# VHH binders against FAS1 domain-containing protein YDR262W: the designs that were tried, part 19

Target 1, 246 residues: FAS1 domain-containing protein YDR262W, of Saccharomyces cerevisiae (q12331)
Amino acid sequence: KNVVNLITFKDSNGKLHKRLAPEEIPPRLHNSQVNSYPLGYKGMRDFSRPAVNLDDILGTQQRKQQEFLAELSPLSLESKLSLVNEVQIFASYVRNDVETYNKVSDPNEDLIIIAPTNRAVSQLTLKPWQFPNNIDKLESDGATEKELDTAIQENISKFVRSHIVVYNDDKNSYKKVSPGCTLLQSIDFTESKKSDSETGGDILLKKEGEVYYVASSRDEKFHAVESIENGSNGVILMVDFTLVGP
Short names: E, the ipSAE of ESMFold2; O, the ipSAE of OpenDDE; V2, 0.75 times the mean of E and O plus 0.25 times the DockQ between their complexes.

## First folded at step 13 (VHH; framework vhh_8k46_1)

Design j4 (from g5 with S30R R31Y; at its last look DockQ between E and O 0.13; V2 from the best seeds 0.00; counts 0 for: pae E 5.0 > 2, placed apart)
Fold by OpenDDE, look of step 13:
Structure j4 (fold): chain B 246 residues (1-246), chain A 121 residues (1-121)
Amino acid sequence: as target 1 above (246 residues)
Amino acid sequence: AVQLQASGGGFVQPGGSLRLSCAASGRIFRYYAMGWFRQAPGKEREFVSAISSSGGSTYYADSVKGRFTISRDNSKNTVYLQMNSLRAEDTATYYCAKDDYASDSYYFDYWGQGTQVTVSS
């Protein structure tokens, strides 16, 4: 494992500490760690808000069984992301984007997170912080440290925000394009100058049988969702590709 | 591309000490981490220790905490792992690693050649 996750926690005295994530600690040592990692529970979700339901979004209402599963996990998506080892690179980037991190941690938000696997991210020719702003070129051109930092942050933000959808009840965040297929808008898409372009979104979600698929609207190459995690404030769809690339 | 050259491995008796060194060359960015991993025969590679680019943050696996000390010399772009009170279970191939850009999680994508550490009576 090439990813090392760090967790910041406050002790009983209010002192901040950084520690390796529990997953990075060998199992034998878990029993000796007295100190429960305080999962920063930001407030409780307003339960009057409906949970994100993919089938509702897709119009594929299998009426019966999903009403039971709506036991909303008390954990936020932020907490859930921290528990999914396969997406820790992406999770790390999410934490680096403060605005997005705050949203993902907000129990009263409703988000769809398309989380690429570590494998997917590592297969990129450039790292997420290296594009679309060409960091190598900027450096070679004599960019200042501040300029580089800004460019890097922008790249990270764009990457993260391209994989997260804010679900709005007003249906402005998604459009059904065909039976069982819905076009979603990433945060990045919504922040980008609304080009009057006919394309009302950048992420395609569909369901075939019991399997969900995700694609970029750019190439419409669908990839199967490998796993789904429910949080108090949305859903994580783990996929073995990135929605954006260099 | 970043290159990592590790050295300092060897044979030592239980209770002994070794110092590993890893020199980084190539382009480095402002915020990065360097660290050490180890892999024993038949076991998975495991994290040992890491240090931030500034040296202000150090991290250790629980198994080595209090015995190992990671440090760096920025003038030499070198990271050191002082290993004290070595145990038989510390026997492994040790790998130096570096990430390009460190944040709340380190992604180590550059690796040096392994250096063997053998602790045996």
Scores: ipSAE 0.395, ipTM 0.743, lowest interface PAE 1.7, mean pLDDT 85
Fold by ESMFold2, look of step 13:
Structure j4 (fold): chain B 246 residues (1-246), chain A 121 residues (1-121)
Amino acid sequence: as target 1 above (246 residues)
Amino acid sequence: AVQLQASGGGFVQPGGSLRLSCAASGRIFRYYAMGWFRQAPGKEREFVSAISSSGGSTYYADSVKGRFTISRDNSKNTVYLQMNSLRAEDTATYYCAKDDYASDSYYFDYWGQGTQVTVSS
């Protein structure tokens, strides 16, 4: 039972700071994160439905795409998130958003989760619950505790939903930009768009050689996927950065 | 946003105990990790202990591990430092702090002059 020391991070101005690690999710005033299914998922998955295949999404000319489909785990993404030590901070934020948590545990979903590592989340200059709503300013402006909790929940939900793609056969949910590069829509992007005809996305997925890369569509700065975890209802791509930040 | 006031210091004999309190103001206290730092005259301010926002994780400097216990009561907006088996080298002004969230601030914001702990016969 080793005591975890403070970690050091550098802000955008180059100043060094220390913060606690591991970072914990803020305490809840209300229990808003509950899996309500009797068996922990909504019945059984239709096994005739194909598993998520990254090479199909990318349109890459890979030799053995059928072998990739056979690698999927019987465990749900909910189970996988609970087991992967390197993403436990992100997993904790996911459990705080009940709508997203229900999707992650639903065998009838097909998800792509871009999961930032504990280090990536801990290096943020503000915690996910502090942005984009400025919580300190809201408090100083006299916001009630319920108003603050709502703003914090909105921050958490936006952070979580910016990292998760519902992969459906809907023709509007993704767009191949070029061979080996595909534009995806996060849940947050989908919930924010103003019209059904709006196209585009907020996440770029790329493959070069045998390595997958992810970027925000805003900066197009690609980061290598460090690890891939396959689940029964999708895939987790672990990255050492966050798609949104302060 | 959060305003902090440390109290509970005093004079105590070696081997004695003290309990420090840090009263916090603000509606978002439960979201902050909190810490204790100390400073003896002529020395750098040093880390003593920290506690996560939920209270589920605690952290201690090696010099105080096993003797000091940090805790918090979010319903009372208060952080505590129970100091047992006190030694002369524990003599210092003790400051409570919250996690710094601003890029131009000190890590763990301090306020007030702290509370003096003096360990002597």
Scores: ipSAE 0.132, ipTM 0.521, lowest interface PAE 5.0, mean pLDDT 76
ESMFold2 (binder alone), look of step 13: mean pLDDT 80; pTM 0.798

Design j5 (from g5 with Y101W; at its last look DockQ between E and O 0.36; V2 from the best seeds 0.00; counts 0 for: pae E 7.2 > 2)
Fold by ESMFold2, look of step 13:
Structure j5 (fold): chain B 246 residues (1-246), chain A 121 residues (1-121)
Amino acid sequence: as target 1 above (246 residues)
Amino acid sequence: AVQLQASGGGFVQPGGSLRLSCAASGRIFSRYAMGWFRQAPGKEREFVSAISSSGGSTYYADSVKGRFTISRDNSKNTVYLQMNSLRAEDTATYYCAKDDWASDSYYFDYWGQGTQVTVSS
């Protein structure tokens, strides 16, 4: 436990950095273990609910094969997020947003998590806790420690919630733009733009051939999904970019 | 902005001991995990040790385990590295670094100024 690895990453300016490998970092203690078992007595999933299926959201064919694979995963998204080495930095930020982490741990909340890789997060020119509130300026302006903590927590929450979609089969959590292309609403979008929520979204999901793509609706620059992790209460789409940045 | 100042280096005989200190300026020091890194001439910086924001967890490179001890005093905004049984291979500039504020992520970004440790062979 005392012997650790370093990893190297490059920031957006090309500077190389080193850090403690994510697998050497112990998980933050919380109550998620009660919700990490698919068949736990407390918080059991309603098994009448179908698994989240990306092809249903996109309106594409091949539903049966993907749905079968999703049904074979007994692990929750909380468990999957904690175990996927490539997204452990993002996972640590998710744990710092208690309300969202509770949703990730809830077997009856179906989610689409667009999880940036460790490389994508590490290459940001400002860390997720440093934007959009300018923490350096707040400190320079004499903000109290409580004010700084609040601003930092708001920054972290906005980053996390910009990457997570609550999927409800019976409610409009998304808008199909065309066959194979759908506009999604992140948690942050729905909480920030409630007056416009039924008319838009901040995330585009597209399927071309057998590959899924994600973009911010602001720039519409599509990035391929690197891998998909299916959990009992949703899916994780691993991407090599962040949907929000400094 | 947080400034880091490492000190306590010097010349020491093999088998000797030194205690390095890293004083932090700025606010919310107790929120940071802290680390020590070192760089010998002509080599890349390498990890030495890390400590969680509360001091509850400590980590060491294999080459220093059992000889070095990391600690912190959040009331003094200071992290320490007690270096015992020093060897010639420990000769390097030692840097302290601070972590991202997200749950002791150990994402070390700022290094501060280093302090030289020289172990005479």
Scores: ipSAE 0.033, ipTM 0.419, lowest interface PAE 7.2, mean pLDDT 77
Fold by OpenDDE, look of step 13:
Structure j5 (fold): chain B 246 residues (1-246), chain A 121 residues (1-121)
Amino acid sequence: as target 1 above (246 residues)
Amino acid sequence: AVQLQASGGGFVQPGGSLRLSCAASGRIFSRYAMGWFRQAPGKEREFVSAISSSGGSTYYADSVKGRFTISRDNSKNTVYLQMNSLRAEDTATYYCAKDDWASDSYYFDYWGQGTQVTVSS
């Protein structure tokens, strides 16, 4: 009897969540085909482009070890996200933001994805689609389905884009704030033109020893990166918190 | 709170057919994936089928592939499970489930009341 396995996990509030085991989900669920959006097969990566290197970004050049890690995974970040079971809620949201999905699927992009765990996302008082636009209020105020849908999409997009950094060799996208600590700009930050803010970014990345840490610039509470996945077009940093919340 | 109302269960002979329906309360039904699960006495709840928010993607447990068909009508906020060629081993309480993440994440946070399906000669 081919029993499909369910995965049960408890969030920080003790709430039980059930999901299908990733292995039980047909591969096409992990493929962009879920969204009828024609995955523009963007061509092969230009290998002349350097891979995203966190140590370079941080100025912590231990040159020797990263040359070894540079085995560029032939898989894009989109593919890698689909393989990381612990971040599938976030991955699903990425797929639902077409613009972001296109970026993470583009072999010629360079991205840093700060992927919150399922647990981290689940522990939020509101789900990512419920903020910052207050969906309940909109509904109470008599918003149309179209208006609600738009608001939900905006919330999802904002959440996703707050966790993704486009790596540009442009010196303006990254600022070293202290030894071993760099301020980064999320896509959301860049789009909000908050560039006039005294803070040149919204995400802090640091390294202590062999461990990377990530924080929001809002509270500067650093959380250890639990795991790192390399893709052909960037890196995924899995973290047990969300950079934004309700 | 979202309510799920399942119906269509009953008694059928082996080889028979049933159609389950699940009506979901709330707005923007089209944002959420839906699913069916079942639980037989003394067994764990198991996945039966799921359908994406748009209906473009469907998933089935191996045990029901080719026999069961999941569909949805977003205009009616309803998900269906057509069950054909029913077998004794399909006897279970069937549960409708809703993903509440406004994404095709297939994290089912809402469960309806079960409807009993009994396949017996």
Scores: ipSAE 0.705, ipTM 0.877, lowest interface PAE 0.8, mean pLDDT 87
ESMFold2 (binder alone), look of step 13: mean pLDDT 78; pTM 0.786

Design j6 (from i1 with D100T; at its last read DockQ between E and O 0.39; V2 from the best seeds 0.64)
Fold by OpenDDE, last read:
Formats: structure tokens, C-alpha cells, sequence
Structure j6 (fold): chain B 246 residues (1-246), chain A 121 residues (1-121)
């Protein structure tokens, strides 16, 4: 039995939402249901691995700050996500995708997580589990529970994986669009194009001054990164928009 | 629209017991965390208890810990609140809530109609 705290937040539309405090959420996946998975990795990070460095990707010489911060943050991205109140909707979806959960929990992974704020997610016309597979339509068409569950899972997985990049320390693996602007590939993008050329990307990252900006390659509307959290196995960039939508 | 129907409220003496039920409409009930809230006259709605989608995790307000038990039957699309050792302070309208995001996010935007619980000698 857990004693929990409840928090209330207001979205950009003025709507009030209630939720349990993030610290009350267990840092594990439930094993009793199909949509829950066990923690797959409990090892330690190889310290010979360099920290994720966004400036290296961007070709900007500011190496020192991100490496320093990563060294000071021994927690995995999974742990970090659980502590950041502003992205708990996204975090809950991470916990509902076993592959993603395993990645963000793996100390020997290197990831860039572009985490949408609760506000950003709440502003969507549909919930992330409701698109791109049209759940209402599936129901109306007489979909079975299994079919519906599968569709929901696919939606959740797609949403989460669209916001996570596998970091490569080889800067040449990234396409530079302009000085200080790099095209990245989300996990979802890489999975969808396995049959196509390794060229392209779906996420734009740039830096102006000390501020990082993220955009979808679809509309190239850049949004400032509001906060950066460093983990042992990557970074979290908090943004007030979603990279994908209904 | 998702409908939540709560039942089981009533009048009881201090030390008595009640069991609340909440039946949820819709599909894939097993993907949604569920919760109970209550609101006493002149007070704000407060958290009482929550249960994960699988039922593996349960959460309680400090004021009800040890006395209340939340459970669910996914085959019946129902969440329950067993209330034992009831006190006068437990008098409130109780509300069932469903997780908004089909995950264990514990964001609650879907609310049922309240059921009244009155504890009085």
C-alpha cells in the first residue's frame, strides 16, 4: 500500500488536470498485463563510453558543459523521466513500450529524448493512444479487443518512438542542414524506413546562442527547448510541443 | 463518451463498512488506471485511492490507509473501494475516475457521477 500525493496542473487552455505525484509511480513495468513489461536491464554503464554531446552533433565547440552535467547525473534517462513532473504523460507512455523502456533504462544506451510537456500533450485534439490508428473507427467497425489493443499499442509506441533519437558519436552520421542545424532520425523514422535509403530525418535540432531549438522536419517550426536533463545514458530535451500529431 | 457509474454509497454508523463499485463503459478497460476521489461539503475534492491498469499497484491517501482497499475486475470493467472502519470524516460524495491516457499516467479527466457516503451515529 502506497501513500500518494496528488498534484494539479493547468494546461494552456485553462483546463485543470489531476494526477498522482511522479515520485509515487514505480520505476518498473507491470508484469501482469500484455501492455506491461518487466525491466530488462540492470547493468552498469561502461565508463569508457562518452557522454551524449549535442554540440558535437551540431558542430558547435561547446563540449564542456554537457559532458560535465552527464558525469554528475548517474541516473538513467528512465529514472530522470520519472522525476520530471512536466513530462509525466510522455513518461507513462515510455513505460508502456517495452522496447523503449528497456532502451531508456539501459545504462549503455545513448539517447536523445525530446520529451513533450504535459501541456503540449494535453493540447492535442486526440490523445496519443488514439492516433494514427483511428481507435473510434475501429470500434465502430466492430474490432475485437485484441485488434483494438494492438492498435492502441501501436499508437503509443509510435508516439514515444517519434520523440527519441538513438545517439551516434559519429558526427558524420548526421545530416547537417545548415550551420548549427542538424537533421536527426527518430527511432520511429528509422524503423519505418528500413527498406528505404538511410538518408533523411524527421527531427531538426539547432542551436542559437545558448538555446537549443527543435522542430519537426514536416513543418520546420522551431520551438525552444525549455529544459535539459542529463542522464547517464543520454539527454532529455523538454519541449512545449509534440513532434507528431493527429 | 466514457461513462462511469458509481454505486454502493449509503448511511452507516461509525465503525461500519461500505463497498463502492464503479462500472466503466468503453473498451480496453485493462489499459486504464482507475481512481477514487471524494468531496465533502465545503471542501475541495481530494484523492482517496488509485489502482494501476493491471491491479498490481495500489495507492492510498494517508487518511484512508489501512482502512480502505481498492481493487478491480477487468473482466467486468469495474473498480471497487472497500471501506472499513468508517469515520464521520469519511462522509463525502465519492467519485470514480478513469485515467485519461490509457496508461498508468494517473491523470484523471474522466469522472463519474458521485455516490454519497454518510457516516453518522
Amino acid sequence: as target 1 above (246 residues)
Amino acid sequence: AVQLQASGGGFVQPGGSLRLSCAASGRIFSRYAMGWFRQAPGKEREFVSAISSSGGETYYADSVKGRFTISRDNSKNTVYLQMNSLRAEDTATYYCAKDTYASDSYYFDYWGQGTQVTVSS
Scores: ipSAE 0.817, ipTM 0.933, lowest interface PAE 0.5, mean pLDDT 88
Fold by ESMFold2, look of step 19:
Structure j6 (fold): chain B 246 residues (1-246), chain A 121 residues (1-121)
Amino acid sequence: as target 1 above (246 residues)
Amino acid sequence: AVQLQASGGGFVQPGGSLRLSCAASGRIFSRYAMGWFRQAPGKEREFVSAISSSGGETYYADSVKGRFTISRDNSKNTVYLQMNSLRAEDTATYYCAKDTYASDSYYFDYWGQGTQVTVSS
């Protein structure tokens, strides 16, 4: 085995530590034993705003579940990402993109984060920092360290922003395509706008039965959401694929 | 191709000190977290220490905390492990490793050859 990783845990004093991941890890329940209700968190969310509710976005469920989820979501998405080791690689990229990190940390944002698992990212033929800018070619063409660093940052930011949706009721950030299927716009899609941003989208969200599915609008290959983490400013949908690749 | 060259191992008596170095070839070293791992004969590989790409965050296994110090010099593409108060249990081959994802992910897939540290009287 050529790849090892360190996982993060928090001690009783709130300090973060790392240890070698077990050779065989069983899946863990998210939010099972974390007693870390936010205290002293500046910029507390206006609690009259309802939490992001996927069923409202899809038009499939009643408002009551929404109120329950808001009550159960004391931590920000930033805090949740730092603790979900199954998305450790993606979380590290989010922290690497300051503009996105600021949104994820903002209690007054409403975000849907489609977080690829470590397995999904590790199966890419190029690492997220290597595309779409061809870093090997830039180096061969004589790029400076600064030029390489800039190109790598652009790659990382595009990867991260392709997986995050800013949900906004009054900004037409989504379009219901059919019952239980909605087209969403990632941050990257909206920042790349040129021709048609309000009627298009790059992400499909669907519910069939009790299971949520996500696809790129490009190929429409739906993948089941593996787990959902609710936060004070949105939701994390863990998926075993990436929305963009080399 | 990325190469990691660990050096500075040797024989030392209990209570002694030793400084390991790991020189990395290649560009963009300043974007990678780095780690030290060790393996004694007949034992599993053990995490020793890790350092973030900027050097601002350091991590240590409980068995070495307070005795070992990790540091880096990005201008020289080098990471260091200062080992003090060495004990027989520290005897192992020490490996340096480089972060795969250029984002302080702490996923390591590039390994050096290792350097032997032997602590005995």
Scores: ipSAE 0.668, ipTM 0.858, lowest interface PAE 1.0, mean pLDDT 81
ESMFold2, look of step 13: ipSAE 0.580; ipTM 0.814
ESMFold2 (binder alone), look of step 13: mean pLDDT 79; pTM 0.794
OpenDDE, look of step 13: ipSAE 0.795; ipTM 0.919
ESMFold2, fold request of step 15: ipSAE 0.657, 0.588, 0.527; ipTM 0.846, 0.810, 0.784
ESMFold2 (binder alone), fold request of step 15: mean pLDDT 79, 79, 79; pTM 0.791, 0.797, 0.791
OpenDDE, fold request of step 15: ipSAE 0.798, 0.815, 0.796; ipTM 0.931, 0.930, 0.927
ESMFold2 (binder alone), look of step 19: mean pLDDT 79; pTM 0.795
OpenDDE, look of step 19: ipSAE 0.227; ipTM 0.626
ESMFold2, last read: ipSAE 0.609, 0.641, 0.637; ipTM 0.827, 0.845, 0.838
ESMFold2 (binder alone), last read: mean pLDDT 79, 80, 79; pTM 0.791, 0.798, 0.792
OpenDDE, last read: ipSAE 0.816, 0.809; ipTM 0.931, 0.929

## First folded at step 15 (VHH; framework vhh_8k46_1)

Design m1 (from i1 with S53R; at its last look DockQ between E and O 0.50; V2 from the best seeds 0.54)
Fold by OpenDDE, look of step 16:
Structure m1 (fold): chain B 246 residues (1-246), chain A 121 residues (1-121)
Amino acid sequence: as target 1 above (246 residues)
Amino acid sequence: AVQLQASGGGFVQPGGSLRLSCAASGRIFSRYAMGWFRQAPGKEREFVSAISRSGGETYYADSVKGRFTISRDNSKNTVYLQMNSLRAEDTATYYCAKDDYASDSYYFDYWGQGTQVTVSS
C-alpha cells in the first residue's frame, strides 16, 4: 500500500483525534494461530456447537428451531473488531493481550464482547493503561521499569477482560435475575474469584423491545447497545460507555 | 507528563539528507508507538511516518515512501527519522508524536515541539 490512511474522530469535548486507519494495521500472528486463514479465521468452527444467541440468554425469544442457522459470519470476532472503526482503542488492547487475542480469534469459542467506543474510552479521566494500578504513583515511588511494565500490562488486561464474557452452555456463566435481564460474568470477574463458591456477576444485559442494554452490576446504569456485530465465535455489542473506570 | 524533544532540523539543498531525532522523557517509552508529522505554512498538519512499540511495524505517507525511514531505540528513548533525497516540498516544521494508549493504537494526541526543516537551493 502506497498510501497510509488516517481516521479522525471527535470526542465529547470536541477534541479531534487522529489515528491510523484500522485496515492499515496488520493482525498479529500468535503461535496458536498455526491454522489461521486470512482475516483472522483460525480453522473451522464445530458447527455442532450453537452460536451465542442473546435472546436465548435473556429468555426473550422462543427457540424457533429454524432460525438457529443464523448465517454465522465466517469472520472471527477479532476480525470483526478490526473492521469496526468506532472501537479501535479497545481492539488495540485486545491485540496486545495475547490470551484474549487468542480467544477472540478462536472459532470454537463463544464470546460476548462489550466493546466500548473510542469516544467512551477517550472520555475517561485516565486511560485504561493508567488504572487500577496507579502508574504515576508507582513511578514516583521508584518502581523499576519492569514493575511499571507489569503494572501497565495488568491494567490493560484487566480493562479488556472486564469487557468480555465467555459464554458457557452449562449456564455457569450467566444468571437470570429478572425477566429479560441476565447477570453475566466477565473474564476478569471469573479470574478474580477467590473461591469456587462465589456466585454473581459484574455485567447486566437486558432487552427492552428490540433494544439491548448493558450495565455494570456496580451501578446498574443501563446503556443502550448502539450496534451488534456477529462473528463466527460470538457477538460484539458496541456501547458508548466503559464497564470499568478509574 | 512525557516530554518530547525533537532535534536535527535545519537547512539543506534539494537532494540532501537530514536525520531527525526525538527524545522522550519517562521510563515507559517502549509502551508507545511513535510518529512524525509535519506542517508547512498555510497547510494542515500531515502524517509522515509511524513505528510500532517494538519497531516491527512501520508506516509512511505516500509522499515520503522510499525516501524516509523511521526507526527507534528503546534503550535511548529515542525515535528517528532519516530523510533522504529531500525536496522543496518537504519544507515544514516536523513534530514528534506519541501514542497515548500504550497499545499500538496509533492515536497521536500528544505532540512535542517542532523542528524546522527547510529544503532550498
Scores: ipSAE 0.785, ipTM 0.914, lowest interface PAE 0.6, mean pLDDT 88
Fold by ESMFold2, look of step 16:
Structure m1 (fold): chain B 246 residues (1-246), chain A 121 residues (1-121)
Amino acid sequence: as target 1 above (246 residues)
Amino acid sequence: AVQLQASGGGFVQPGGSLRLSCAASGRIFSRYAMGWFRQAPGKEREFVSAISRSGGETYYADSVKGRFTISRDNSKNTVYLQMNSLRAEDTATYYCAKDDYASDSYYFDYWGQGTQVTVSS
């Protein structure tokens, strides 16, 4: 594919800029994580603020007390998404969904972002902007530019919100199914609920050995998390599949 | 559904200028980032320039930075490449491309017909 590889950097005044990434990028021979450990999936770095701990969510580890944070704090999830070339399509969608962008940029949120790789998105038989609203049908039915734009935005927003979990409030935000397996609610799932008595979720997270896995609750087909990026307001789990599709 | 037609190529002497145009037929043009690529005989296609949906962000390959300017007119569904200070190395078929994801993802799978640029000498 013909791709403009962009990366984001901050200047000396803290303003974010984008630049072309290197055209060839060894080392893809192993993982593409910016910061990882050989055992990184087992333990996340503790921060002075309460941070998302995957083992706590899974019921495999206890939450640690907060620590004072040095100036070496991880970047926000908004910044982290912009730095990872492998999720360039998904990151572009996050930037275009105002409500989601606000959450990803909010230092007081705790989010789990399940970010599909460019490969995962590009392998879909329909692009995320084409479903669930049938854009081809709307176009053939004579929809206006405004109607098409609105329908496309709704499709993109639903795709993005199906991949993000707000973990800021533990009350009914997740359900531990068994030790090492937890049912999570995406933003899209939460916004589709009719009452607080509706339980469940649309995303399964599990740990087997040292590896984390994610599945849609609809098909329960687990995929390994390929890398984990820690940010100041949550975590990004990079996966080679999409949680929703045509 | 969307067709791209690149035009404005031709023969020019070194140091000369050309302006390429890419007209898009179709809907929602203002939702697509746009790009220019080129391919010289015996070489792979290479990135030349890209522009965001709004036109607020532009990107250039190092080899053309400062000489080429990308712009767009969403009211005319058109993207332009102003090519100044042309060099023999700029000789190639130039292709216009649109973003595949209705965004500023800069993932370009659909290409227009190319236009030939030849810089003599």
Scores: ipSAE 0.664, ipTM 0.841, lowest interface PAE 1.0, mean pLDDT 80
ESMFold2, look of step 15: ipSAE 0.636; ipTM 0.836
ESMFold2 (binder alone), look of step 15: mean pLDDT 79; pTM 0.794
OpenDDE, look of step 15: ipSAE 0.749; ipTM 0.896
ESMFold2 (binder alone), look of step 16: mean pLDDT 79; pTM 0.796
ESMFold2, look of step 18: ipSAE 0.498; ipTM 0.784
ESMFold2 (binder alone), look of step 18: mean pLDDT 79; pTM 0.796
OpenDDE, look of step 18: ipSAE 0.615; ipTM 0.834

